# Ledger of designs, part 15: miniprotein binders against Peroxisomal membrane associated protein 20 (pmp20)

Target 1, 156 residues: Peroxisomal membrane associated protein 20 (pmp20), of Schizosaccharomyces pombe (o14313)
Amino acid sequence: MVAVGSTLPKVTLWENKPEEVVEFPSQGKFIIVGVPGAFTPPCSSQVPGYIANEKQFAAKGISGIYVVAVNDVFVTKAWKKSFDGGEQSGVHFVADWNGEFTKAFDAGFDASGLLGPLRSKRYAAVVENGKVVKVFIENEVTDVDISSADKVLSSL
Key: E = the ipSAE of ESMFold2; O = the ipSAE of OpenDDE; V2 = 0.75 times the mean of E and O plus 0.25 times the DockQ between their complexes.

## First folded at step 14 (miniprotein)

Design V5 (from Q2 with R54E; at its last look DockQ between E and O 0.97; V2 from the best seeds 0.81)
Fold by ESMFold2, look of step 14:
Parts: structure tokens; C-alpha cells; sequence
Structure V5 (fold): chain B 156 residues (1-156), chain A 95 residues (1-95)
């Protein structure tokens, strides 16, 4: 499981297009939302809450929200566009195409029966000044409960 | 049923506070989770912890409190203190 007090894996991630890398802030507070896969119904039910609450998160000092999926960047970009307000949203839809970030963050599970050999468990992590300070981990990957936007926001 | 758990850890060297938040669907899942997590925490040299649990009702809260105390004793924690307020449980312990 994702370890509180740890730093983030030094692994390349992408957004928007194949040549655009994600750089996590070294200071301040931001949120990582790990999801099993783009376009799946549970993941698609979770993300609108983060989009709708961007300003409330910002008021709590959150500088960015990064939704991480084990998908390629063409999929994550298309997924962002599929949401109402998605194209205009400041929420980052991040591609971990080979699952290396997810594996190094100890957040992976074997999804061979449905999604592929490695996917992300469902979690949220609050990162402050480069360290994981809060982690929200679901009972089942199909659950959207403790890692929902309203649960994470209420903890801040 | 749904059981909400918060596990608060204080780094003994820096005083920094870290929190895990979980949702589980059974006492058996709670036991598995806590045993795994507490063993990881012990290896880090953490000397005290606080666990907060929200149950469905006060009787379930008492049952879960007894379970948590048993787990902490099995894992070698001491100075175990329990507070129950309705369906909410707070357990603190030391190594």
C-alpha cells in the first residue's frame, strides 16, 4: 500500500500528448487520485466531483489535482474531454502507460481478468512539500467512497 | 455494513503527522488491514499511534473496540486506551 511519509517515485508521467511530461510540485500541497482505468464507470463517477470542487480545493491550499491511470496519453486526454467542463478544467489527467509509477508507489493490483496485468488501486493521496501526508484507500477497486472528492476535501 | 478508519502516526523525530483513511466492509477486513498496517508502522520505529473508527451503531462499536485492543496486544502494543462515544471509537497505544 502507498506509504505515508514517503516521497513520490521518480518516474516519468505524461499528459495531453506523448512529449509532454508531468512535473509534480516540490513544494506546496497537491492531490494524486489513482484510478484503475480511464472510461470505466466507477472512475467516471468519481472524477466529476474533483472537477466540480476545484475552487474549494484551491481555497484549502491545493495547487493541483492529478488523476493517474495506467493508460496511454491518448486515452487519458480523450477521457478528460469526455467530461462536462473537462477541457476547461485544471485537473491533470495523467498517463502512467507502463504502470511504473503505480508499481513504485505500491498502488498496483493484478487486473488480468478485465483491464490488464497491472492497474492502479483506487486511492487519493495528499502530498505536501514532496511528502505523502494523507492517503485514502478503498476497500475494493470498484468502490468510490473514502477517496471521493467530498471525503478528501473534508479532511483538509 | 461500512467501517471508516483513520490511523494517525506521528514521526518521533520530526513531530510530523501522517494519516491513513480507509473504508472496509467487515470486521474481518478491518482485522486484516490493521495487522498489515501496524506491522509496517512498527518497522518504521513509530512509538505511538491513534486509531479512530466509525461503526454503524454503538453495539458494533463495542465489538470493534474489543477486536482492536486484541490486535494491539497481539502485536506488542502497550498503554492501550479506548474511548467510545456512540458509534465512534478512539484507541491510542504505545510500543
Amino acid sequence: as target 1 above (156 residues)
Amino acid sequence: MRIYIEVEITDPKTGEVYVYFFSVDSPERLEELLKELMQRIKKRGVDKIEVRVEADDPEKARELAELIVRIFKELGFTNIRVEIRGNEIRVTAEL
Scores: ipSAE 0.815, ipTM 0.910, lowest interface PAE 0.6, mean pLDDT 90
Fold by OpenDDE base, look of step 14:
Structure V5 (fold): chain B 156 residues (1-156), chain A 95 residues (1-95)
Amino acid sequence: as target 1 above (156 residues)
Amino acid sequence: MRIYIEVEITDPKTGEVYVYFFSVDSPERLEELLKELMQRIKKRGVDKIEVRVEADDPEKARELAELIVRIFKELGFTNIRVEIRGNEIRVTAEL
């Protein structure tokens, strides 16, 4: 389980290009959305809500939304573009291709039956000033309920 | 069955409140989840906890409440208080 009250792990993450490192904000309030895998059906049903409600999240003081997947940067970039309005969205699609963040965040599971030996559980996390303050963790990785944009937004 | 769980943890040093949100599909899963979580919380030195549970079936609220209380007792929590309002259960306890 992702530990609330903990500081975010300092792990290298990537966005858009293999040489482009992305860092989470050290200050302010933002959301991390962990997903098992890009282009998988449940993940593709979850993410559109965050894209569609980006402005509503901003109105609640959320400075950014980061979708994190154990995929390479080419896949995450392509996945962002595959959504309606995704390319234009300010929602970040972050590649954790070594799964180091996912491991450090205690969000890993064995998906060797379908996706590979390490993927992220489905979760949403609210981070404030570098500390995890709220976590929404699905019971099953195929579930899209409490980690949905609507549920997270309503809790803010 | 769908059970929604909210666990509020207060940092004893800072007074900050942190929240876990869970959804489970069975009482057994609820028990597993809470036991795992409480063990971690105990290691962190958290001394106060609040658990809110919402059941999709009001008839099961009492059963779930009893389950939660049992879990807390087994884990060594004290000063356990239970409030049941319809399908919503609130349990507070101290370590």
Scores: ipSAE 0.709, ipTM 0.878, lowest interface PAE 0.5, mean pLDDT 91
ESMFold2 (binder alone), look of step 14: mean pLDDT 78; pTM 0.745

Design W1 (at its last look DockQ between E and O 0.58; V2 from the best seeds 0.00; counts 0 for: pae E 1.9 > 1.5, pTM E .614 < .8, other shape alone 7.827 > 2.5, unsure alone 69.231 < 70)
Fold by ESMFold2, look of step 14:
Structure W1 (fold): chain B 156 residues (1-156), chain A 109 residues (1-109)
Amino acid sequence: as target 1 above (156 residues)
Amino acid sequence: SPEEAARKLAEELGVRIYIVVEITDPKTGEVYVYFFSVDSPERLEELLKELMQRIKKRGVDKIEVRVAADDPEKARELAELIVRIFKELGFTNIRVEIRGNEIRVTAEL
């Protein structure tokens, strides 16, 4: 499981297009939302809450929200655009195409029966000054409960 | 056996367990928090075993765990099992407070 108090893995991640690399802030507070897969119904029910609450998160000092999926950048880009307000949203839709970030973050599970050999568990992590300070981990990958935007926001 | 008792309880109660684990870094004093939900006492035991392994590697001596069931009646029945599980996992100096559907445990590794 994702270790609280740990620093983030030094692994390249992508957004929008193949040449665009994600850089996480080294200072301040931001959120990583790990999801099993773009376009799946549970993930698509969870993400709108983060888009809709972007201002409320910012009011709590959250400088950015990064939704990470083990998908390629073309999938995550299309997924972002599929939401109302998604293209205009400051929420980052991040591609971990080979699962290296997810594996190094100890957040993977074997989804061979449905999605593919390695996918992300459903979690949210609050990162402060480069360290993971809070982690919300779902018992089932299909649950949107403890890692929902409302629950994470209320903890801040 | 504890496993047999836990299985019986899970079948009878249908409980969802919410867990907040606070960990203080003994070197910096910084507080880190896990939030979990699990759907059975068996999964709670598995979770606590995994946490104990990780916490021991970090030199953490003390933890506070808050556990909430979705129903006060189930929480009271669950509390006795949870204390037994904590003891079997090696927690010491276990202090338990029960308020409605919430069980608060402070313990030392």
Scores: ipSAE 0.526, ipTM 0.834, lowest interface PAE 1.9, mean pLDDT 82
Fold by OpenDDE base, look of step 14:
Structure W1 (fold): chain B 156 residues (1-156), chain A 109 residues (1-109)
Amino acid sequence: as target 1 above (156 residues)
Amino acid sequence: SPEEAARKLAEELGVRIYIVVEITDPKTGEVYVYFFSVDSPERLEELLKELMQRIKKRGVDKIEVRVAADDPEKARELAELIVRIFKELGFTNIRVEIRGNEIRVTAEL
């Protein structure tokens, strides 16, 4: 499982374009939202809350929200656009297409039954100055409860 | 705060059990927090055993677990379960505080 108190793994991630590398902030407070897969029903039910509450998160000192999925950049980009207000949102949709971040973050599971051999568990992580300080982990990857935007926001 | 979050979660409880685990870094004094939702006492036990083993390996010497249940009786049962798990894992100075449907268990490694 994702380990609190740990430093974020230094792994290359991408957003929007294959050549566009995204890096997590080394300073400040931000949230990582791990999702099993873009366009999957549970994930699509979770993400809108983060988009809708972006300003509320910012008001609590969250400088950014990063949705991370083991998908390619084409899928994650399209997924962002598929949400109301998604394209205009400052929420990052990050592609971990090799699953390296997910593995390094100890957030992987075998989804061979539906999505593929490696996907991300459903979680939310609050990161401060490069360290994970809070983690919200679902019981089952299909659950959208403790890692929901509302729950995470209320904990801040 | 984690405490406030736990209380809020307790109010929203249905069938699920909510657990908050606070870990104190022995070097810095910083507190890190896990938030879990589980669907059964059995799942809770599995999760706690896994978590506690990992925490022990990390050299954490103090832990606080808060659990919220849908009724006080369930809360007590969960508390007993947690205490048992902690004992089995060799934790010491186990303290239990029950406040309605919320249980706080503290232990030292």
Scores: ipSAE 0.701, ipTM 0.889, lowest interface PAE 0.5, mean pLDDT 89
ESMFold2 (binder alone), look of step 14: mean pLDDT 69; pTM 0.643

## First folded at step 15 (miniprotein)

Design X1 (from Q5 with S23N; at its last look DockQ between E and O 0.97; V2 from the best seeds 0.85)
Fold by ESMFold2, look of step 15:
Structure X1 (fold): chain B 156 residues (1-156), chain A 95 residues (1-95)
Amino acid sequence: as target 1 above (156 residues)
Amino acid sequence: MRIYIEVEITDPKTGEVYVYFFNVDSPERLEELLKELMRFIKKRGVDKIEVRVRADDPEKARELAELIVRIFKELGFTNIRVEIRGNEIRVTAEL
């Protein structure tokens, strides 16, 4: 289970292209949104709320929003582009292609029946100055409820 | 049935407060969640917790409160205090 009060795993993550590394901020407040997979209907219903509320999150002191999926960077880049306003959005679409971050963050589940041997549970995490201060974990990976943008925003 | 759970943890060394947010669809799932979470939290040296639960109605809230108290006792928590307001439950406990 994701450990509140802990620091984030030091694991390489990617965005945009295969050699472009993304790093989480070491200071300030930001959000990680873990999703079971890019382009799946539940994940695609969740992400627009985060894009639409970027200003509201910023007003609460959120410096960035990082959507993390166990997919390769070509998939996550294409997924970002598929949303209205996606290309212009400051939301990061982060590739954890080998699942190393998801595994080290203790946020994985076995999706062998549908998606693959390791995928991310659906969660949101608020990170402040490098420490996980709030975690929202969905009961069902197919549900978008407590990890929705509205629910996370209202907790801030 | 939808049960919303907030678990507030205070780091005994720093006084910093951390929160888990969960949803579950049954009392059975709530029990599994709390057992898993409490085992995990105990390994981290937590000595005080607050659990807030929202049920569908006051009758279900009373039933869930009894379940939560039983789970906390089985897991070795002490000084268990329960407040119920309509469909909302607040439980505080110490380990």
Scores: ipSAE 0.811, ipTM 0.914, lowest interface PAE 0.7, mean pLDDT 90
Fold by OpenDDE base, look of step 15:
Structure X1 (fold): chain B 156 residues (1-156), chain A 95 residues (1-95)
Amino acid sequence: as target 1 above (156 residues)
Amino acid sequence: MRIYIEVEITDPKTGEVYVYFFNVDSPERLEELLKELMRFIKKRGVDKIEVRVRADDPEKARELAELIVRIFKELGFTNIRVEIRGNEIRVTAEL
């Protein structure tokens, strides 16, 4: 289980390009949105809310939103672009393409029946100054409810 | 059935409050989740916990409350307090 009160795992993550490493902020308040897979229907239903509410999150002190998927950077980049306003959005689409973050964050599951041997559970996490302070974990990876942008936003 | 769970954990060292949000679709899953969570928090030395549960069926609130209390007792919690307001259940307990 994702550990509230814990410091975020320090693992390499990527965005946009294989050579472009992304780091989570060490200070401030931001959100991580874990998704089982790019372009999957449930994930594609969840993410638009974060894009649409980016300003509202910012108004509540959220400095950034990071969608994390166990996909390669090509897929995550393409996925961002596939959303209306996605390319223009400040929402980060982060590739955990070796699943190291997902494993370290204890958010992994065996999705060998559909997506592959390791994918992320569906969750949202609020991080403040490097510590996980709130976690929203869906019952099933196909559920998009408590980890939705609306629910997370309302909890802030 | 949809059950929403909010678990507030207080860090005994810092006093910081951390929150889990869960949803489950059955009382059985609720029990499993709570037991897993409690095992986890015990390892962290958490001695105070507040659980808020909201069921989409208000008639199940009492049943769920009883279930939660039972789980807490089984896990060694003491000073268990229960408040039921409509479909919302608040359970506070100490280890």
Scores: ipSAE 0.797, ipTM 0.917, lowest interface PAE 0.4, mean pLDDT 92
ESMFold2 (binder alone), look of step 15: mean pLDDT 78; pTM 0.741

Design X2 (from X1 with K43E; at its last look DockQ between E and O 0.96; V2 from the best seeds 0.84)
Fold by ESMFold2, look of step 15:
Structure X2 (fold): chain B 156 residues (1-156), chain A 95 residues (1-95)
Amino acid sequence: as target 1 above (156 residues)
Amino acid sequence: MRIYIEVEITDPKTGEVYVYFFNVDSPERLEELLKELMRFIKERGVDKIEVRVRADDPEKARELAELIVRIFKELGFTNIRVEIRGNEIRVTAEL
């Protein structure tokens, strides 16, 4: 399981285009939101809450929100654009195309019946000064409950 | 049935506080979750743990409290204290 108190895996991740690598902040507070897949209905119902609450998260000291999916960067970019306000949003849509971050973060599950051999469980993680300090893990990958923007925001 | 769990862990050397938040849909899944989590926590050298649980009703809360105490004892925790307030449970323990 995702380990509180641990540092993040040192694995390459992408955003926007194939040559653009994501660098997580080494200091301050930010949020990682792991999702089973871009464009799926549950993931698409969860993400608008994070976009709508960007200012409220910032008021709590959150420097960034990183939505991580086991998809390629062309898919995650198109997914961001599909949301109202997505293109203008500061929320990062991060591609873990080979699932190596998700695997190393111990957040994967086998989705071969629908999505692919490795996808991310649904979780949120608060990272502070390079360490995971809070983790919210859904019982079912199809449910948006404890990892919703409202629940995570209320914990801050 | 929805069971909400908050697990607070304090690092014994730094005093830093880390928190897990879970939901589960049955006592069986709660048991599986707690056993996995407690093995992980024991490996990290945790000296104090607090588990907060919200159940559907007070009767289920009493059943879950008994389950949590049994798991903590099996895993070698001591000084186990249980508080039950309606459908909410607080369990603290030491290694």
Scores: ipSAE 0.782, ipTM 0.904, lowest interface PAE 0.8, mean pLDDT 89
Fold by OpenDDE base, look of step 15:
Structure X2 (fold): chain B 156 residues (1-156), chain A 95 residues (1-95)
Amino acid sequence: as target 1 above (156 residues)
Amino acid sequence: MRIYIEVEITDPKTGEVYVYFFNVDSPERLEELLKELMRFIKERGVDKIEVRVRADDPEKARELAELIVRIFKELGFTNIRVEIRGNEIRVTAEL
């Protein structure tokens, strides 16, 4: 289980290009949104809310939103672009393409029946100054409820 | 059935409050989740916990409350307090 009060794992993550490493902020408040897979229907239903509410999150002191998927950077980049306003959005689409973050964050599950041997559970995590302070973990990876943008936003 | 769970954990060292949000679809799953969570909490030395549970069926609130209390007792929690307001259950306990 994702551990509240823990420091974020220090693992390499990527965005946009294989050579482009992305790091989570060491200070400030931001959100990580873990998703089982890019372009999957439930994930694609969850993410638009974060894009649409980006300003509202910012108004509540959220400096950034990071969608993390165990997908390669080509897929995550394409996925961002597939959303209306996605390309223009400041929401980060982060590739955990080797699943190291997901494993270290204890958010992994065996999705060999559909997506592959390792994918992320569906969750949202509020991080403040490098520590996980709130975690929203869905019962099933297909559920989009408590980890939705609306629910997370309302909790801030 | 949908059950929403909010667990507030106080870090005994820093006093910081951390929050878990869960949803489950059955009392059995609730029990599993709480037991898993409590094991984790104990490992971290947390001695105070507040659990808020909201069920979509208000008639199940008492049943869920009893379940939560039972779990807490089984896990060695003391000073268990229960408040039921409609479909919302608040349970506080100390280790």
Scores: ipSAE 0.803, ipTM 0.920, lowest interface PAE 0.4, mean pLDDT 91
ESMFold2 (binder alone), look of step 15: mean pLDDT 78; pTM 0.738

Design X3 (at its last look DockQ between E and O 0.93; V2 from the best seeds 0.82)
Fold by OpenDDE base, look of step 15:
Structure X3 (fold): chain B 156 residues (1-156), chain A 96 residues (1-96)
Amino acid sequence: as target 1 above (156 residues)
Amino acid sequence: MRIYIEVEITDPKTGEVYVYFFNVDSPERLEELLKELMRFIKKRGVDKIEVRVRADDPEKARELAELIVRIFKELGFTNIRVEIRGNEIRVTAEFE
């Protein structure tokens, strides 16, 4: 279980390009959105809300939104572009292609039946100054409810 | 059936409050989740917890409250307090 109050794992993550490393902010308030997989139907239903409400999150003091998936950077990049306004969005689509972050964050599950041996549970996490302060974990990875943008936004 | 769970955890060292949000689809799953969570937080030295539960079926509120209290008792919590307001249940408890 993702540990609230813990410091984020320091694991290399990537965005856009294999050589482009992305780091979470050490200060400030931001959100991590864990998704089982890019282009999967439930994930594709969840993410648009974060894109659409990016400004509202910002108004609540959220400096950034990071969608993290156990996919390669090519997939996550393409996935971002597949959304309306996605390419223009400041929402980060982060590739955890080795699942190291997901493992370290204790958010992994065995999705061998569909996606592969390791994928991320569906969750949202609010991070403040490097510490996880709120976590929204779905009952089932196919559920998009409490980790939705609306629910998370309302909790801020 | 959908049950929403909010668990507030107070860091015993810093006093900071952290929050878990869960949803479950059955009382049985609720029990499993709470037990798992409590085992986890106990290892972290958390001694105070507040749980807020909201069910989409208000008629289940009392049943859920009783369930939560039972779980907390089984887990060794003390000073268990319960407040039910409509479909919202608030339970506070302490580890001893």
Scores: ipSAE 0.789, ipTM 0.908, lowest interface PAE 0.4, mean pLDDT 92
Fold by ESMFold2, look of step 15:
Structure X3 (fold): chain B 156 residues (1-156), chain A 96 residues (1-96)
Amino acid sequence: as target 1 above (156 residues)
Amino acid sequence: MRIYIEVEITDPKTGEVYVYFFNVDSPERLEELLKELMRFIKKRGVDKIEVRVRADDPEKARELAELIVRIFKELGFTNIRVEIRGNEIRVTAEFE
């Protein structure tokens, strides 16, 4: 499982376009939201809460929100654009196209029956000064409950 | 049934506090979760832990408290202290 107190995996991730890599902050506080797949109904029900609450998260000291999906960067970019306010949002939609980050973060599950051989569990992680300090892990990947924006925000 | 679990861990060297948040749908899933998590935490050298659990009602909370204490004893935790208030359980324990 995702290890509290640990640093993040040093694995390349992408956003917006194939040549643009993501660099997580080394200091401060930010959130990773792991999702089973872009455009799926549960993931699409969860993400609007993070977009709508960007200012509230910022007021709690959150410097960024990174939604990570095991999809390529063309899919994650299109997915961001599909939300109301997505184009204007500072929320990062991050591509873990081969699942290497998800596997190294110990957040994967086998979705070969529907989505693909490796997908992300549904989780949220609060990272502070390069260390994972809070982790919210859903029992079922189809549920949006403890990893919702409202629940994560309430913990801060 | 929905069981909400918060596991708070204090790093003994730095005093930093880390928290897991889980939900599970049965006592059997709670037992599996706690056993996996506690083995993981033990490997990292954590010596104190606080577990907060919310059940559906006070009767279920008492049943879960008994289960949690049994699991902690099986895993070698000592100084186990239990507080039950309504549908909420707080268990603190040490591993040494």
Scores: ipSAE 0.776, ipTM 0.902, lowest interface PAE 0.8, mean pLDDT 88
ESMFold2 (binder alone), look of step 15: mean pLDDT 76; pTM 0.718

Design X4 (from Q5 with S23H; at its last look DockQ between E and O 0.92; V2 from the best seeds 0.00; counts 0 for: pae O 1.7 > 1.5)
Fold by ESMFold2, look of step 15:
Structure X4 (fold): chain B 156 residues (1-156), chain A 95 residues (1-95)
Amino acid sequence: as target 1 above (156 residues)
Amino acid sequence: MRIYIEVEITDPKTGEVYVYFFHVDSPERLEELLKELMRFIKKRGVDKIEVRVRADDPEKARELAELIVRIFKELGFTNIRVEIRGNEIRVTAEL
């Protein structure tokens, strides 16, 4: 399972376009939201809460929110654009196309038969000064409960 | 049945505090989760732990508190303290 107290995996991730690499902050507090797949109904129901609460998260010291999906950058970019306010949002939509971040973070599951051989479980992680300090893990990948924006915000 | 769980651990070397947040649908799944998690974090030398659980009602809270105490005893934890307030349980322990 995702290990609290650990540093993040040193694995390349992308956003916006094929040559744009994501750099997680080394200092401060930010959130990673792992999702089973872009455009799926549960993931699409969860993400608007993070977009809508950007100011509330910032007031709690959150410098960034990173939604990570095992999808390529063309998919994650299109997914961001599909949301009301997505284009204007500071929320990062991050592509883990090869699933290597998800595997190294011990957050993967076998989604064969629906989505593909490797997808991310649904979780949220609060990272502070490069270390994972809080982890919210859903009971089922289709659940949107403990990892919702409201639940994570209430913990801060 | 809906069970919300917070597990707070303190790194004895650094004093840093880390928290897991879960939910499960049965006492059996709670037991599986806690045993897996406790074995995972014991390997890292953690000596203090706090488990907070929110149950559906006070009767279920009492049942879950007994379960958590049994799990902690089985895994070698000591100084186990239990506080129950309505449907909320706090169990603290040391190893």
Scores: ipSAE 0.774, ipTM 0.904, lowest interface PAE 0.8, mean pLDDT 89
Fold by OpenDDE base, look of step 15:
Structure X4 (fold): chain B 156 residues (1-156), chain A 95 residues (1-95)
Amino acid sequence: as target 1 above (156 residues)
Amino acid sequence: MRIYIEVEITDPKTGEVYVYFFHVDSPERLEELLKELMRFIKKRGVDKIEVRVRADDPEKARELAELIVRIFKELGFTNIRVEIRGNEIRVTAEL
């Protein structure tokens, strides 16, 4: 279970390039969207809502949205571009290619049946000043409901 | 059946409120989830919990309430309060 009340794990994450390290903001409010895998159908149905509602999230004080997947940086970059308006979006697509964040965040599962030995559960997390304050966890990783942009947005 | 669950947890040390949002498709899964969550929060010293459950079927609300109360009792919670408003159930409990 994603660790509500805990400080975010300090692990290396990447965006756009293998050498480009991403750090979550230490201050402010932002959202992490955990997804099982880039280009998978459920994930691809979830993410557009966050892109489309980016301004609405910002209006509610969300300084950033970070989609985190246990994929390499090439895949996450390509995935961002695959969405309409994705490349222009301020939504971050972050590669957790070693799954270290996912493990540390207690969001991992064994997806050996489809995606690999370690992937992220589907979740959304609201983080404030480095602490997880809200967590939206799907019952099944294939479900896209409670962690949808609409549901998360309505809770803010 | 779709059951939506909101769990509010108060950190006894800081007073900060943290919220879990879940959905499940069965009472059995609800029980599993709640038990898992309760075990998790106990380790963190949480002594108060509020659970809000919304069922898609109002008739099941009472059944779900009873289930939740039972779970809380089994887990050692006391001062359990239940409020049912239509298909929404609010359960507050203390350790």
Scores: ipSAE 0.234, ipTM 0.661, lowest interface PAE 1.7, mean pLDDT 87
ESMFold2 (binder alone), look of step 15: mean pLDDT 79; pTM 0.751

